VHH binders against q9xw16. Designs and how they scored, part 145

Target 1, 132 residues: q9xw16
Amino acid sequence: MSGWNAYIDTMTAAAPSIKRCAIVGAADGSVWARTEADNVFKASEEELKTFVALFNDVTQVPAKGADIEGVHYVVPRTEESLIFGKKENTGFFAVKTKSAVLIAVYEGPNEVAAQVRKAVESMQTYLNNAGY
Short names: E, the ipSAE of ESMFold2; O, the ipSAE of OpenDDE; V2, 0.75 times the mean of E and O plus 0.25 times the DockQ between their complexes.

## First folded at step 12 (VHH)

Design ga14 (framework vhh_8ghr_2; at its last look DockQ between E and O 0.78; V2 from the best seeds 0.00; counts 0 for: pae E 5.7 > 2)
Fold by OpenDDE, look of step 12:
Structure ga14 (fold): chain B 132 residues (1-132), chain A 124 residues (1-124)
Amino acid sequence: as target 1 above (132 residues)
Amino acid sequence: EVQLVESGGGLVQPGGSLRLSCAASGFTFSSRYAIGWVRRAPGKGEELVAYISGSGGYTSYADSVKGRFTISADISKNTAYLQMNSLRVEDTAVYYCARGYPPIPEGSDYFDYWGQGTLVTVSS
């Protein structure tokens, strides 16, 4: 019964290549909303706690990579509020808002990455403007 | 069980002030949620008066109450407040406290739990 599911739906609708998606607390990695049913976002809160902590020092992330749902991704580069990773024909985009982290895992060729990024960054901007 | 309990309503004269309280239980104030005040005047629909993020970092007001009403929260007490100044007859309504979420891109607010409401009557 989380209204945050509406934002999951918005992002997945905007980028069909997104297979799984979650909105988590930036402070503790608690799950606020996630894709379910046939496309369950499976990261544990313990894993997410570690993941969101990466935003405390994004400069170190490319050297280490990032793990989501037990999968290790190479992180080519980072920005202050953006971490993205790649593995074969899959990848993820994670963006940080004032209080949340939006995570989108996608599947497809490199060309779909731009649409995924746009979807999560658009939501990032919306939530930031809304004070979240 | 999530519960919201309003208090502080009553009868006041135009130009007067009133402070409403919303005591929440069954959940903890955090950025995950927004706490809103929604009012229903006799014969009228619901109006979102104001809301505040659970962390207290963001507030929003209806144009009809801007400059007169102030929403706040005491996180340590899990309680939200609505300070109403310069009250007008048209502010007469039942005021509900509600737990909600930030507006979706489509522009709609979502509230999943409501209090029982408290009556505010502004009359000469």
Scores: ipSAE 0.033, ipTM 0.444, lowest interface PAE 2.5, mean pLDDT 91
Fold by ESMFold2, look of step 12:
Structure ga14 (fold): chain B 132 residues (1-132), chain A 124 residues (1-124)
Amino acid sequence: as target 1 above (132 residues)
Amino acid sequence: EVQLVESGGGLVQPGGSLRLSCAASGFTFSSRYAIGWVRRAPGKGEELVAYISGSGGYTSYADSVKGRFTISADISKNTAYLQMNSLRVEDTAVYYCARGYPPIPEGSDYFDYWGQGTLVTVSS
């Protein structure tokens, strides 16, 4: 059992459009917590290791896109610690803290995307301030 | 198997110093976890005296020990430390190290594994 599950619950409560969510180690992509049950976040160890490495140089990500759960996303924008991916009516936001990458996969239009971004960035700020 | 082993306790005169160690096995000190020192004195119950995030970037202390105790971690040795200076008779207690997680905005501290404790006695 991991106490990190409380952070998954906090993010999904803050943005109900989040369908799947995970907290993974920034160094190796190991899963610290994820949504379970009917909305299991499914990604291979190899995929997550590759994904977190994108934060080593986010400026190159828009040219390549990103894969999560076997789905390829176009990445229309990045920031130093944030990657936004889009595919049809779904997308993801991923943010990096000192120690972790927070990944939220959502469904809905652009109005929903702002809510999801706010939820993950709020948690990013909290964890960074706590030394994580 | 997760295991925490405290050491460094003993008998010390008032005003003296001790350094407690908490050696971890079965997990590595990392960004995923935090370590706390909790003491239990006769008649006083449990008190969280110090806490450090696994990355070492955040520390906090009980008011009763602030300015006298310092928590630290050596990631390469998988060990946390509690430096106790200016010890007083009221610091006499069994000191436990415990593994925890980052605090959430609403909630109490949570510790899932505990050491067996090391006795610190402060008397003349």
Scores: ipSAE 0.090, ipTM 0.498, lowest interface PAE 5.7, mean pLDDT 86
ESMFold2 (binder alone), look of step 12: mean pLDDT 80; pTM 0.815

Design ga15 (framework vhh_8ghr_2; at its last look DockQ between E and O 0.63; V2 from the best seeds 0.00; counts 0 for: pae E 11.0 > 2)
Fold by OpenDDE, look of step 12:
Structure ga15 (fold): chain B 132 residues (1-132), chain A 124 residues (1-124)
Amino acid sequence: as target 1 above (132 residues)
Amino acid sequence: EVQLVESGGGLVQPGGSLRLSCAASGFTFSSRYAIGWVRRAPGKGEELVAWISGSGGYTSYADSVKGRFTISADISKNTAYLQMNSLRVEDTAVYYCARGYPPIPEGSDYFDYWGQGTLVTVSS
């Protein structure tokens, strides 16, 4: 229902290993768009509020990990605008733009992670260039 | 219910100025949304004139109005504006305010709600 769904579709099309995806407000974790139907992104807004706040100090995230959709992920490392986590054969990539956080949850072997990262970073670049 | 109400249209001479207003309700201006002005001239298709992010941090203009039109927003009033200077006869159109989702590609329509429009007539 949101025009932001188009960007969800773009990311999921670019990386088929993405199972669930969301675009949320960087300031408050409000959901702007998310995957629906058979692959509903289920994180609560309260959880997302906590999650987006991790970007205020990414250096602390590897020590405590990150939670998405009630699942705890180990965070090996972070970058200024990037948080990624792993759990068994699943993981997530979260990138921050000026006003949004893009979250992609994926399933598959480690080899698929590169494609997922590329998809979300490409969208990050696109939105940043557009001032978002 | 989302609603957009335009005002400020009218008759003006070439070279004149006009300021349109778009009062929005049923949602709050934020980076999630964009507010755009789209015009439809008689016998012509729709043209995206300008859009502004809901936070007011980003603006974009059609080449046909660059340097002449200025889009702005008062977040506290949930209202967007279109200041039109140096008006030309070819600017004659019904001007619609619309809510969309940024970024709005050139030539694309990502708007979901529209106002009823306000007529701007530029004539000597």
Scores: ipSAE 0.287, ipTM 0.648, lowest interface PAE 1.4, mean pLDDT 93
Fold by ESMFold2, look of step 12:
Structure ga15 (fold): chain B 132 residues (1-132), chain A 124 residues (1-124)
Amino acid sequence: as target 1 above (132 residues)
Amino acid sequence: EVQLVESGGGLVQPGGSLRLSCAASGFTFSSRYAIGWVRRAPGKGEELVAWISGSGGYTSYADSVKGRFTISADISKNTAYLQMNSLRVEDTAVYYCARGYPPIPEGSDYFDYWGQGTLVTVSS
């Protein structure tokens, strides 16, 4: 295992409720790594370019929501480097590092959401400390 | 297409200095890559000596070289450097530069392209 895919595996192992996830470039939404095979993360690069731009002003995101993989989520909560989206029994957490955005799509109740948030924020801290 | 070419090795006395260069082609240094220096001493496995993020913003060093070696990168020249000061006999090795994806845990499994190596000999 080489490249950015190892970090995908780390996050999915830390929070098994993550069904799909990706690491994308913060400037352009380009996919650096994603879940594949059984759980392909399918967002287009155009969609991801729009998505990562939400971090330019997270305060406006709750009013309009966010789209990932062609699915529209309401956004009940944002923080400077975090967007939380919900749709029914599914949701996502996205966090921004210096150079990337980590996106994790999960299924389950709010207890599961906390585990997902912890997994992505731990990776955010790790990548920021590594200069990414 | 991806190539890494090391230079700057040679024979040096204990306490001396050398600067290694790693010229890259076939890709551009950027924040998605990391460049590492790995050394192989006779009769030993590989040791990750240092790595730098392609952005130049993060560096990491093995404990055995901290305070003596400095890794750097010049994105405009697509070249990474390893400044080696206060060299010791145990620093004698073939030094390889390698490309990987940050962050780089210990071990060589995290590098996908390697240079041919440059020999550094520290001897009286």
Scores: ipSAE 0.000, ipTM 0.252, lowest interface PAE 11.0, mean pLDDT 85
ESMFold2 (binder alone), look of step 12: mean pLDDT 82; pTM 0.828

Design ga16 (framework vhh_8ghr_2; at its last look DockQ between E and O 0.75; V2 from the best seeds 0.00; counts 0 for: pae E 3.3 > 2, unsure alone 64.6 < 65)
Fold by OpenDDE, look of step 12:
Structure ga16 (fold): chain B 132 residues (1-132), chain A 124 residues (1-124)
Amino acid sequence: as target 1 above (132 residues)
Amino acid sequence: EVQLVESGGGLVQPGGSLRLSCAASGFTFSSRYGIGWVRRAPGKGEELVARISGSGGYTSYADSVKGRFTISADISKNTAYLQMNSLRVEDTAVYYCARGYPPIPEGSDYFDYWGQGTLVTVSS
């Protein structure tokens, strides 16, 4: 088990509506850690490679949306280091750190999105301060 | 198999210098991992001496060695280093290198693989 799993656990504990979560390399989309067992994060490495590349130009992402785990999400807007998407009562938040991309897929009413965002952005800040 | 091998330890007089090396195999230095140097002195507990992030963009040091020790990494050689200057008798210890991750928010650094250690003795 990767040491990065501890950070997966921290994010999922902070936002119970997170169903699946992953930490991947920002450069190549390689999986460093992910939720498993009953909540397996199923995105392929090829898909993740494409996904992390979206951060090279986030301004174009709202026009085309984003795919995670074979699911297409509408992306209302983006920020420099933040991509979030929505599909019915589900969505995702993806934030970029110095070296990683944190991805959290959630399920629930729209009100739970704020807690999910806070969880991943808190981890983003923590990792950035640690040089990761 | 992941392996870390330290070298460069030995006997040195106070005020002297040593350069420790940590040769890594079974994995490649990348942004995914960090490297730490941890020492254990006789009769004392473990002390994290220095750590470097996988990207090399972040380094940190124990207060006891700040200004004297420098941690670095050569990605092309898959090797990390600890340059130790102005050595003191209290720096005497077995020095271990370890593969690590960012500090856990609730506590300490996490290391999953360790070398066998190299002895540094500072004595007149």
Scores: ipSAE 0.572, ipTM 0.795, lowest interface PAE 1.0, mean pLDDT 93
Fold by ESMFold2, look of step 12:
Structure ga16 (fold): chain B 132 residues (1-132), chain A 124 residues (1-124)
Amino acid sequence: as target 1 above (132 residues)
Amino acid sequence: EVQLVESGGGLVQPGGSLRLSCAASGFTFSSRYGIGWVRRAPGKGEELVARISGSGGYTSYADSVKGRFTISADISKNTAYLQMNSLRVEDTAVYYCARGYPPIPEGSDYFDYWGQGTLVTVSS
């Protein structure tokens, strides 16, 4: 497998309910890889800069929510390196590694959310242990 | 235009030391990319000798060089280094630096740009 695209494939295979995902630079929101073709991840550069900056103080995020792909999500909870957003029957998990933010947008009921969270947290742990 | 240029190779006696440099241009070392050193001895395949993550917080080494070689990076100089100590005749090879990514879970490595190589010869 090649480059950061291999990690997109790994996450989508681990949790098929992930409809779109991306790996973006934690400092500037630049897109390192994303789902393409039928499931294009469509967030703008400006939106991603704003989004990754939320990790500077995750405790402020529940009060204002988060925007991804032009969609506003309520944020019921955060952790030091994790933001969970929800809108109707869709949601996202975003986790921060040493160098990147992993974003997975999914569809489905709450039980599906646990599978998505596990997939992104497993990748977060792997990348942190690899120095990324 | 991404380029990697190795330097520091040469002839050295067994037990000696060399420091290889890998100067990068066309990109800045960043958390996104890692650097690996790969060597090829005459008539042999490639061996990944050392790897350093883009953040600099993770290094790994082939068993054949553990305890003798150290990989490092200096972001301000956009340069990676391989310090080679206690050199042995079997370390004779052309050494390439390469830009890469984190290995996938099975440990496979992916490099997208390679240098031209620098020859290290270890002999009496």
Scores: ipSAE 0.289, ipTM 0.627, lowest interface PAE 3.3, mean pLDDT 87
ESMFold2 (binder alone), look of step 12: mean pLDDT 79; pTM 0.816

Design ga17 (framework vhh_8ghr_2; at its last look DockQ between E and O 0.75; V2 from the best seeds 0.00; counts 0 for: pae E 4.5 > 2)
Fold by ESMFold2, look of step 12:
Formats: sequence, C-alpha cells, structure tokens
Structure ga17 (fold): chain B 132 residues (1-132), chain A 124 residues (1-124)
Amino acid sequence: as target 1 above (132 residues)
Amino acid sequence: EVQLVESGGGLVQPGGSLRLSCAASGFTFSSRYAIGWVRRAPGKGEELVARISGSGGYTSYADSVKGRFTISADISKNTAYLQMNSLRVEDTAVYYCARGYPPIPEGSAYFDYWGQGTLVTVSS
C-alpha cells in the first residue's frame, strides 16, 4: 500500500547499501510493503511466516541460521528485537516493532553494516513510539 | 470493498455532547492501520481532529479539541468512536472518519479510505 511504501523509501534513502527491504506483519509475515521492480523482495509467504516466528525465541537463531528470499544466512548475532544475518558480502538486519518486522537486505563490506543497522533501528524506534 | 460509515451526528446546543461512531467493513481494525476523524466546515479546509493507532493506544488531537474530544476504538465491533464534549459553534462541520497509517516524520498524514461524513451542527 502507498502508506507503508513511504517507509521503504525512507529506509532505502537513509542507507543506500540496502538493496531490498520489506515491512511484514509480526504475527503472520504478511507483506505490508516491499521494494519492487528490479529490486523486488521475493520472499515467499511461508518463508516470511517462519522468519517472523524467529523473534519468538531469538536465542535459538544463531544455532540454525535464517532463510529469506531462498537464501540461507549465518546469524552471528541476535538481540531481543534484532536479527543480523550474513552471507559472503551480503547480509540483512531485521528488527521487530510492536506489530511489524522490518527487513533490510544489503550488499557491501562489513563497514556498511552499521549504517544499515542504524537505518532500521531508527525506523523501529519511530514506529514503536507511534504505536506500530 | 472497504467502507467506513459514520453515525451519531446531529443538532446540539453549545456546551452539549455527541458521540460519533465509525463502523468499518472490508477490513479489520488492526495495528497495521490508524483511524482518524477529519472535519470540514463551510469555507474552511480539512482539519485532522483526532487519530488513534490500532496498537498501543497512541492518540493525538488537534489543539482546538484537546481536553474536549476523545477518540477510541473497539476492535471486537470493528468500530471507532469520537466522544465530543463541551461543543462550541466552531465545532460545526461534517465529520469524516478515515483509514490511515503512521505519519512519516517530515510527511503529511495520509488516508486511503473515507466515510461519507456525518453532520454536526452546534447552535442555539
């Protein structure tokens, strides 16, 4: 929907290394907004349902990794509301808000990961404070 | 089809109260959305009067109505409410409920579905 699409644009503008991202419902993984066209976020409905459920117990995620868009990532780090995944020179940050999960898939060396994390965490804070 | 139907408008004397209802169909109130009340008086533009998020009870109000109006939602009835107390002649307007989203920090409020409106007339 165009209302949530503006948040996709805001995150992408804040961290240009983000190549694909999505906002999905925390309860069921339903897609509220995503990058489209040449940068379409292509995760399946079943994959997203499984992915958001990882936040129910983030302590189990480093042992098994995480899958998104058919790609398996190692997960070197989790926090109560954050999962960081890595594969080669790509990675993702995912954060949970009160009602949604924000997923940003990026490309680049490890030096850009902090920029991506800051972009998603800033949006996480904003949405939580707005009741979302 | 998404629909919003307002009710509860009418004629009231200054100082009186009214409660507006906004019954929704075609979608369920949830944390994905916000519900707003917007009013339009003759010769004036639209004013966002109140907004409630679907999660956590985040509410906001226009300065002109703070302390007098209260927005609420009943998820089980898929209905939002605007309790209007201490009404003034300046509150005379058509009141619309609308479905929206959280605002972007530098952006304006966005609403994608609107009701038909309910008229509130405050006069002696």
Scores: ipSAE 0.179, ipTM 0.545, lowest interface PAE 4.5, mean pLDDT 86
Fold by OpenDDE, look of step 12:
Structure ga17 (fold): chain B 132 residues (1-132), chain A 124 residues (1-124)
Amino acid sequence: as target 1 above (132 residues)
Amino acid sequence: EVQLVESGGGLVQPGGSLRLSCAASGFTFSSRYAIGWVRRAPGKGEELVARISGSGGYTSYADSVKGRFTISADISKNTAYLQMNSLRVEDTAVYYCARGYPPIPEGSAYFDYWGQGTLVTVSS
């Protein structure tokens, strides 16, 4: 068990539409914490290594999309430390901190996306302020 | 197996200096973890005196030791240090090195592995 699990719990509590969530190393995509049990985050470390590397040049991501857990998402746009994708009634938000990438996969109508974004960005801000 | 081993404790006079070392094994220093120095004085509770991110990019100190203590890490040696200057009698305690994680919003840090501790005695 990792202390990073507490942050997973905080994000999932803040946005109930989050189905799966993970915190990974920004440098190598290593998994620091993830949802488990009935909602296992299933992305491989190889996939995550590729995913976190997208933050090296986010401007190219909308053209090619992003893959999470073997699912391909359309990426409408990106920001410097934010990548989000959509697929039907699902999507993801990924934010980068100084040392980590927070990934939240959600399910529901488009209206729930705002709450998910707020949850991960709040955690991003907290961790950045704490030097992480 | 994760292991932390403290060294460098001893007897010093008030105003003196001491440098503690924490040799870690079973994991690699990185931003995934934090290293903390926690002390326990006789008859008193635990106090987190200093914390450093595994990458060395962030440090924090208790008010009681600010300006006197410096926490650092040598990533190449997987070792953390606590330089203690201007020591006071009230700094007398067993000093523990611990592996931890960033504090949660409640303000508490989590530590999952601890060393056996090293005794620091400040006395005339």
Scores: ipSAE 0.358, ipTM 0.675, lowest interface PAE 1.3, mean pLDDT 92
ESMFold2 (binder alone), look of step 12: mean pLDDT 80; pTM 0.813

Design ga18 (framework vhh_8ghr_2; at its last look DockQ between E and O 0.92; V2 from the best seeds 0.00; counts 0 for: pae E 3.8 > 2)
Fold by ESMFold2, look of step 12:
Structure ga18 (fold): chain B 132 residues (1-132), chain A 123 residues (1-123)
Amino acid sequence: as target 1 above (132 residues)
Amino acid sequence: EVQLVESGGGLVQPGGSLRLSCAASGFTFSSRYAIGWVRRAPGKGEELVARISGSGGYTSYADSVKGRFTISADISKNTAYLQMNSLRVEDTAVYYCARGYPPIPEGDYFDYWGQGTLVTVSS
């Protein structure tokens, strides 16, 4: 584990239902780290720039949904620094820190969503406390 | 090419002050990175002395230097500084500037290092 990849590893270990995960810059959507190899996080630069901008006003997101990895998700709810998206048997949680957006895409029934949310929110808190 | 160049080391008496500089090139200071000062004294291991987030917003210090050392950054010059006050003989070491990342409980990760600058504190 090194650099930002260590945080990817921590989140995926904490919630095994996470299939793909990324840490991206909050200002521009640039990829700082992501799952690789067989579980490549595939979002484009343009898509990520649009995605992180959703955090400029999360209250507007439920009306329009969100796109990540070319997949459109319904966003049933948001919080000040959290977006939750759903599509069929998949979903994502995204949280904003001071400098980054953490994105976790998971598969499975709704019952696993709580573990995924806990993993990303725990990391959000840790990074915020460390100035990131 | 990422480079870090330290300067400002030298000989000083106990109780004195020095300011170290770390000029970076090949990357821009940003929230993505951290800059750390690591020291190595003869016969001792490495000690992370201070860390600053690349935006300059958050700092941390080893207990051995709290209240005496201050890390800072000038983003416009892409340079970090370590102000060392109330120096003690125990602060004698080679001081390295390094590029790192947010801290983790298992330790610190640095991927690029400077060549080091010697600080000698003796009467």
Scores: ipSAE 0.255, ipTM 0.611, lowest interface PAE 3.8, mean pLDDT 88
Fold by OpenDDE, look of step 12:
Structure ga18 (fold): chain B 132 residues (1-132), chain A 123 residues (1-123)
Amino acid sequence: as target 1 above (132 residues)
Amino acid sequence: EVQLVESGGGLVQPGGSLRLSCAASGFTFSSRYAIGWVRRAPGKGEELVARISGSGGYTSYADSVKGRFTISADISKNTAYLQMNSLRVEDTAVYYCARGYPPIPEGDYFDYWGQGTLVTVSS
């Protein structure tokens, strides 16, 4: 394992419906780790910079949605440190820690969303407790 | 190129104090990383002595040094420090500075290390 990749592996193992995943800096959207090989997380840093900035005012996000990897998602609602979106049989969960944003893109029926959310929120809690 | 350079090691008597420095280059101290001090005593394995988050907001210590050692960082200088007080003979070791990440259950991971600095505690 190398650096932040270990945490990517932990989230993907906890929720098999996660197809792509990334850990990025909350301040600038810089990529710290991402899924690669057959499941490359393809969002650009410019796009991620815009995405992480959504957490500055999450109340506005449902009105405009969110873009990840060039795909536009409907955002039904948000929480202070949580943004999630849906598109057909796909979606994403993004949670903010003290210093990072964890993004998980999943594919499957609506029932798999709960497991994906649990995986990213568990990691959020772990990292927050560790000061990250 | 990422580089860590330790300094400040030397010979001290039991009960004495020493301050180690770790000058980092090729990357910037931030919440993306952690800095750790790892020591290797003669004939013994590695021991993580102290860890600090890149932002300086979180620190942890080995039980063997709690209350005696203090890890800190000056972000403006991209330098980490280890203040060692009440030194003991068993603190004798080569002390390495290393770049790391948040801890995982499987253990600590460090990807870059300094050359190390020798600390000898002897009467």
Scores: ipSAE 0.505, ipTM 0.755, lowest interface PAE 1.0, mean pLDDT 94
ESMFold2 (binder alone), look of step 12: mean pLDDT 81; pTM 0.822

Design ga19 (framework vhh_7pa5_2; at its last look DockQ between E and O 0.42; V2 from the best seeds 0.00; counts 0 for: pae O 11.0 > 2, SAP .681 > .668)
Fold by OpenDDE, look of step 12:
Structure ga19 (fold): chain B 132 residues (1-132), chain A 123 residues (1-123)
Amino acid sequence: as target 1 above (132 residues)
Amino acid sequence: QVQLVESGGGMVQPGGSLRLSCAASGFTFSRYAMSWVRRAPGKGPEWVSRISGSGGYTSYADSVKGRFTISRDNAKNTLYLQMNSLKPEDTALYYCARGYPPIPEGSDYFDYWGQGTQVTVSS
């Protein structure tokens, strides 16, 4: 287990509604860590390469949505370093750090989204302060 | 509720020693890296030392290397800082700080701080 796996565990522990999670390189979508075993994060690196590129111009993302693990999500809005999507009783939060993108896919009602966002943004803040 | 309570500070002469303690509660102590941070009068916070959750990794600021030793007792939820060969420049309020799980490079972000314990080194 790499050191990055510990941060996957931290995020999933902070928000139980997170089903799958990944930390990837912001430049190329390379997987640094991801949930495995019963909750494998299944996005391919090709898909992730496309996904992380969305952060180059987040203003365009609401118009076209975002795809994670072959699932298309509606993106209501974006922020400079935040993309989130919704699909029925599921969604995702993706935040960008200096060098990484953190992705968390969750399942549950809208009420759980706040906890997921908090978990991911907390990790974002930590990694940014650490220089990552 | 996360709580960090420092103790052990005081006034000592140059060359003297002190041992600081930090009692932690409200979280799984062994899962978090812990650090000591100090704030001297008129200065910003200065990182002093860090120890990994298991205690297997320690690091120190250059200013305290060879003089200070960080340790922890996870069974007692307590962090320690042994300070030897104290100098006037070590005068500061010393904080116990909780970090997120450490990255391989050893950097930390502190999400909780204690109230601090005053260390004064003066002749």
Scores: ipSAE 0.007, ipTM 0.244, lowest interface PAE 11.0, mean pLDDT 89
Fold by ESMFold2, look of step 12:
Structure ga19 (fold): chain B 132 residues (1-132), chain A 123 residues (1-123)
Amino acid sequence: as target 1 above (132 residues)
Amino acid sequence: QVQLVESGGGMVQPGGSLRLSCAASGFTFSRYAMSWVRRAPGKGPEWVSRISGSGGYTSYADSVKGRFTISRDNAKNTLYLQMNSLKPEDTALYYCARGYPPIPEGSDYFDYWGQGTQVTVSS
């Protein structure tokens, strides 16, 4: 097993409302690690290549929305290295590091969104400081 | 609040043994890899050993391989380091650390530390 799988465990432990998540290469959408088994993160590498390219210009994303796992999300919020998507009681946070994009899909009431964002941004900071 | 409390340090003769413990609280212990890190006088931190959350994967610095054994008891939320055949070079403050496992080209990053327990190996 790749050492990247432990980072999936760290994020899901920090924010229990995360249902699925992945670490993917920022340049090509290749999967470095993801939730598996009954919680599998089901995006294809082709879909992920399209998704990570959204970070090339995050200002265009609110007009388009974003697709992940075959689900279309409205994107009410972006920042230089962050995309927040929502659909009903489901949402995601995605953040870009130097080499990767971290994606966390959560379900539940709106109050958990801050917990999910904190978990993902803590990992973003860690990977950036490690050169990733 | 996450807490890590080390114990079991002391003064021993070269060739002696010590067993360090780290009591963990404030988080789901079994979900985190744990490490022992030491800091010798006048030196920076040196990673000593790591154990996966389940306990199934262990690793050691070359300087301690064959002499030290890391283990954990997830039912008691406790991390251990059995230190045998101690040398003066093992003299250091030993920390229990929770953190992310190493990545291929990154440095170790530990998000919580204990206060440390002193190990002194001298004649």
Scores: ipSAE 0.011, ipTM 0.144, lowest interface PAE 9.5, mean pLDDT 84
ESMFold2 (binder alone), look of step 12: mean pLDDT 86; pTM 0.867

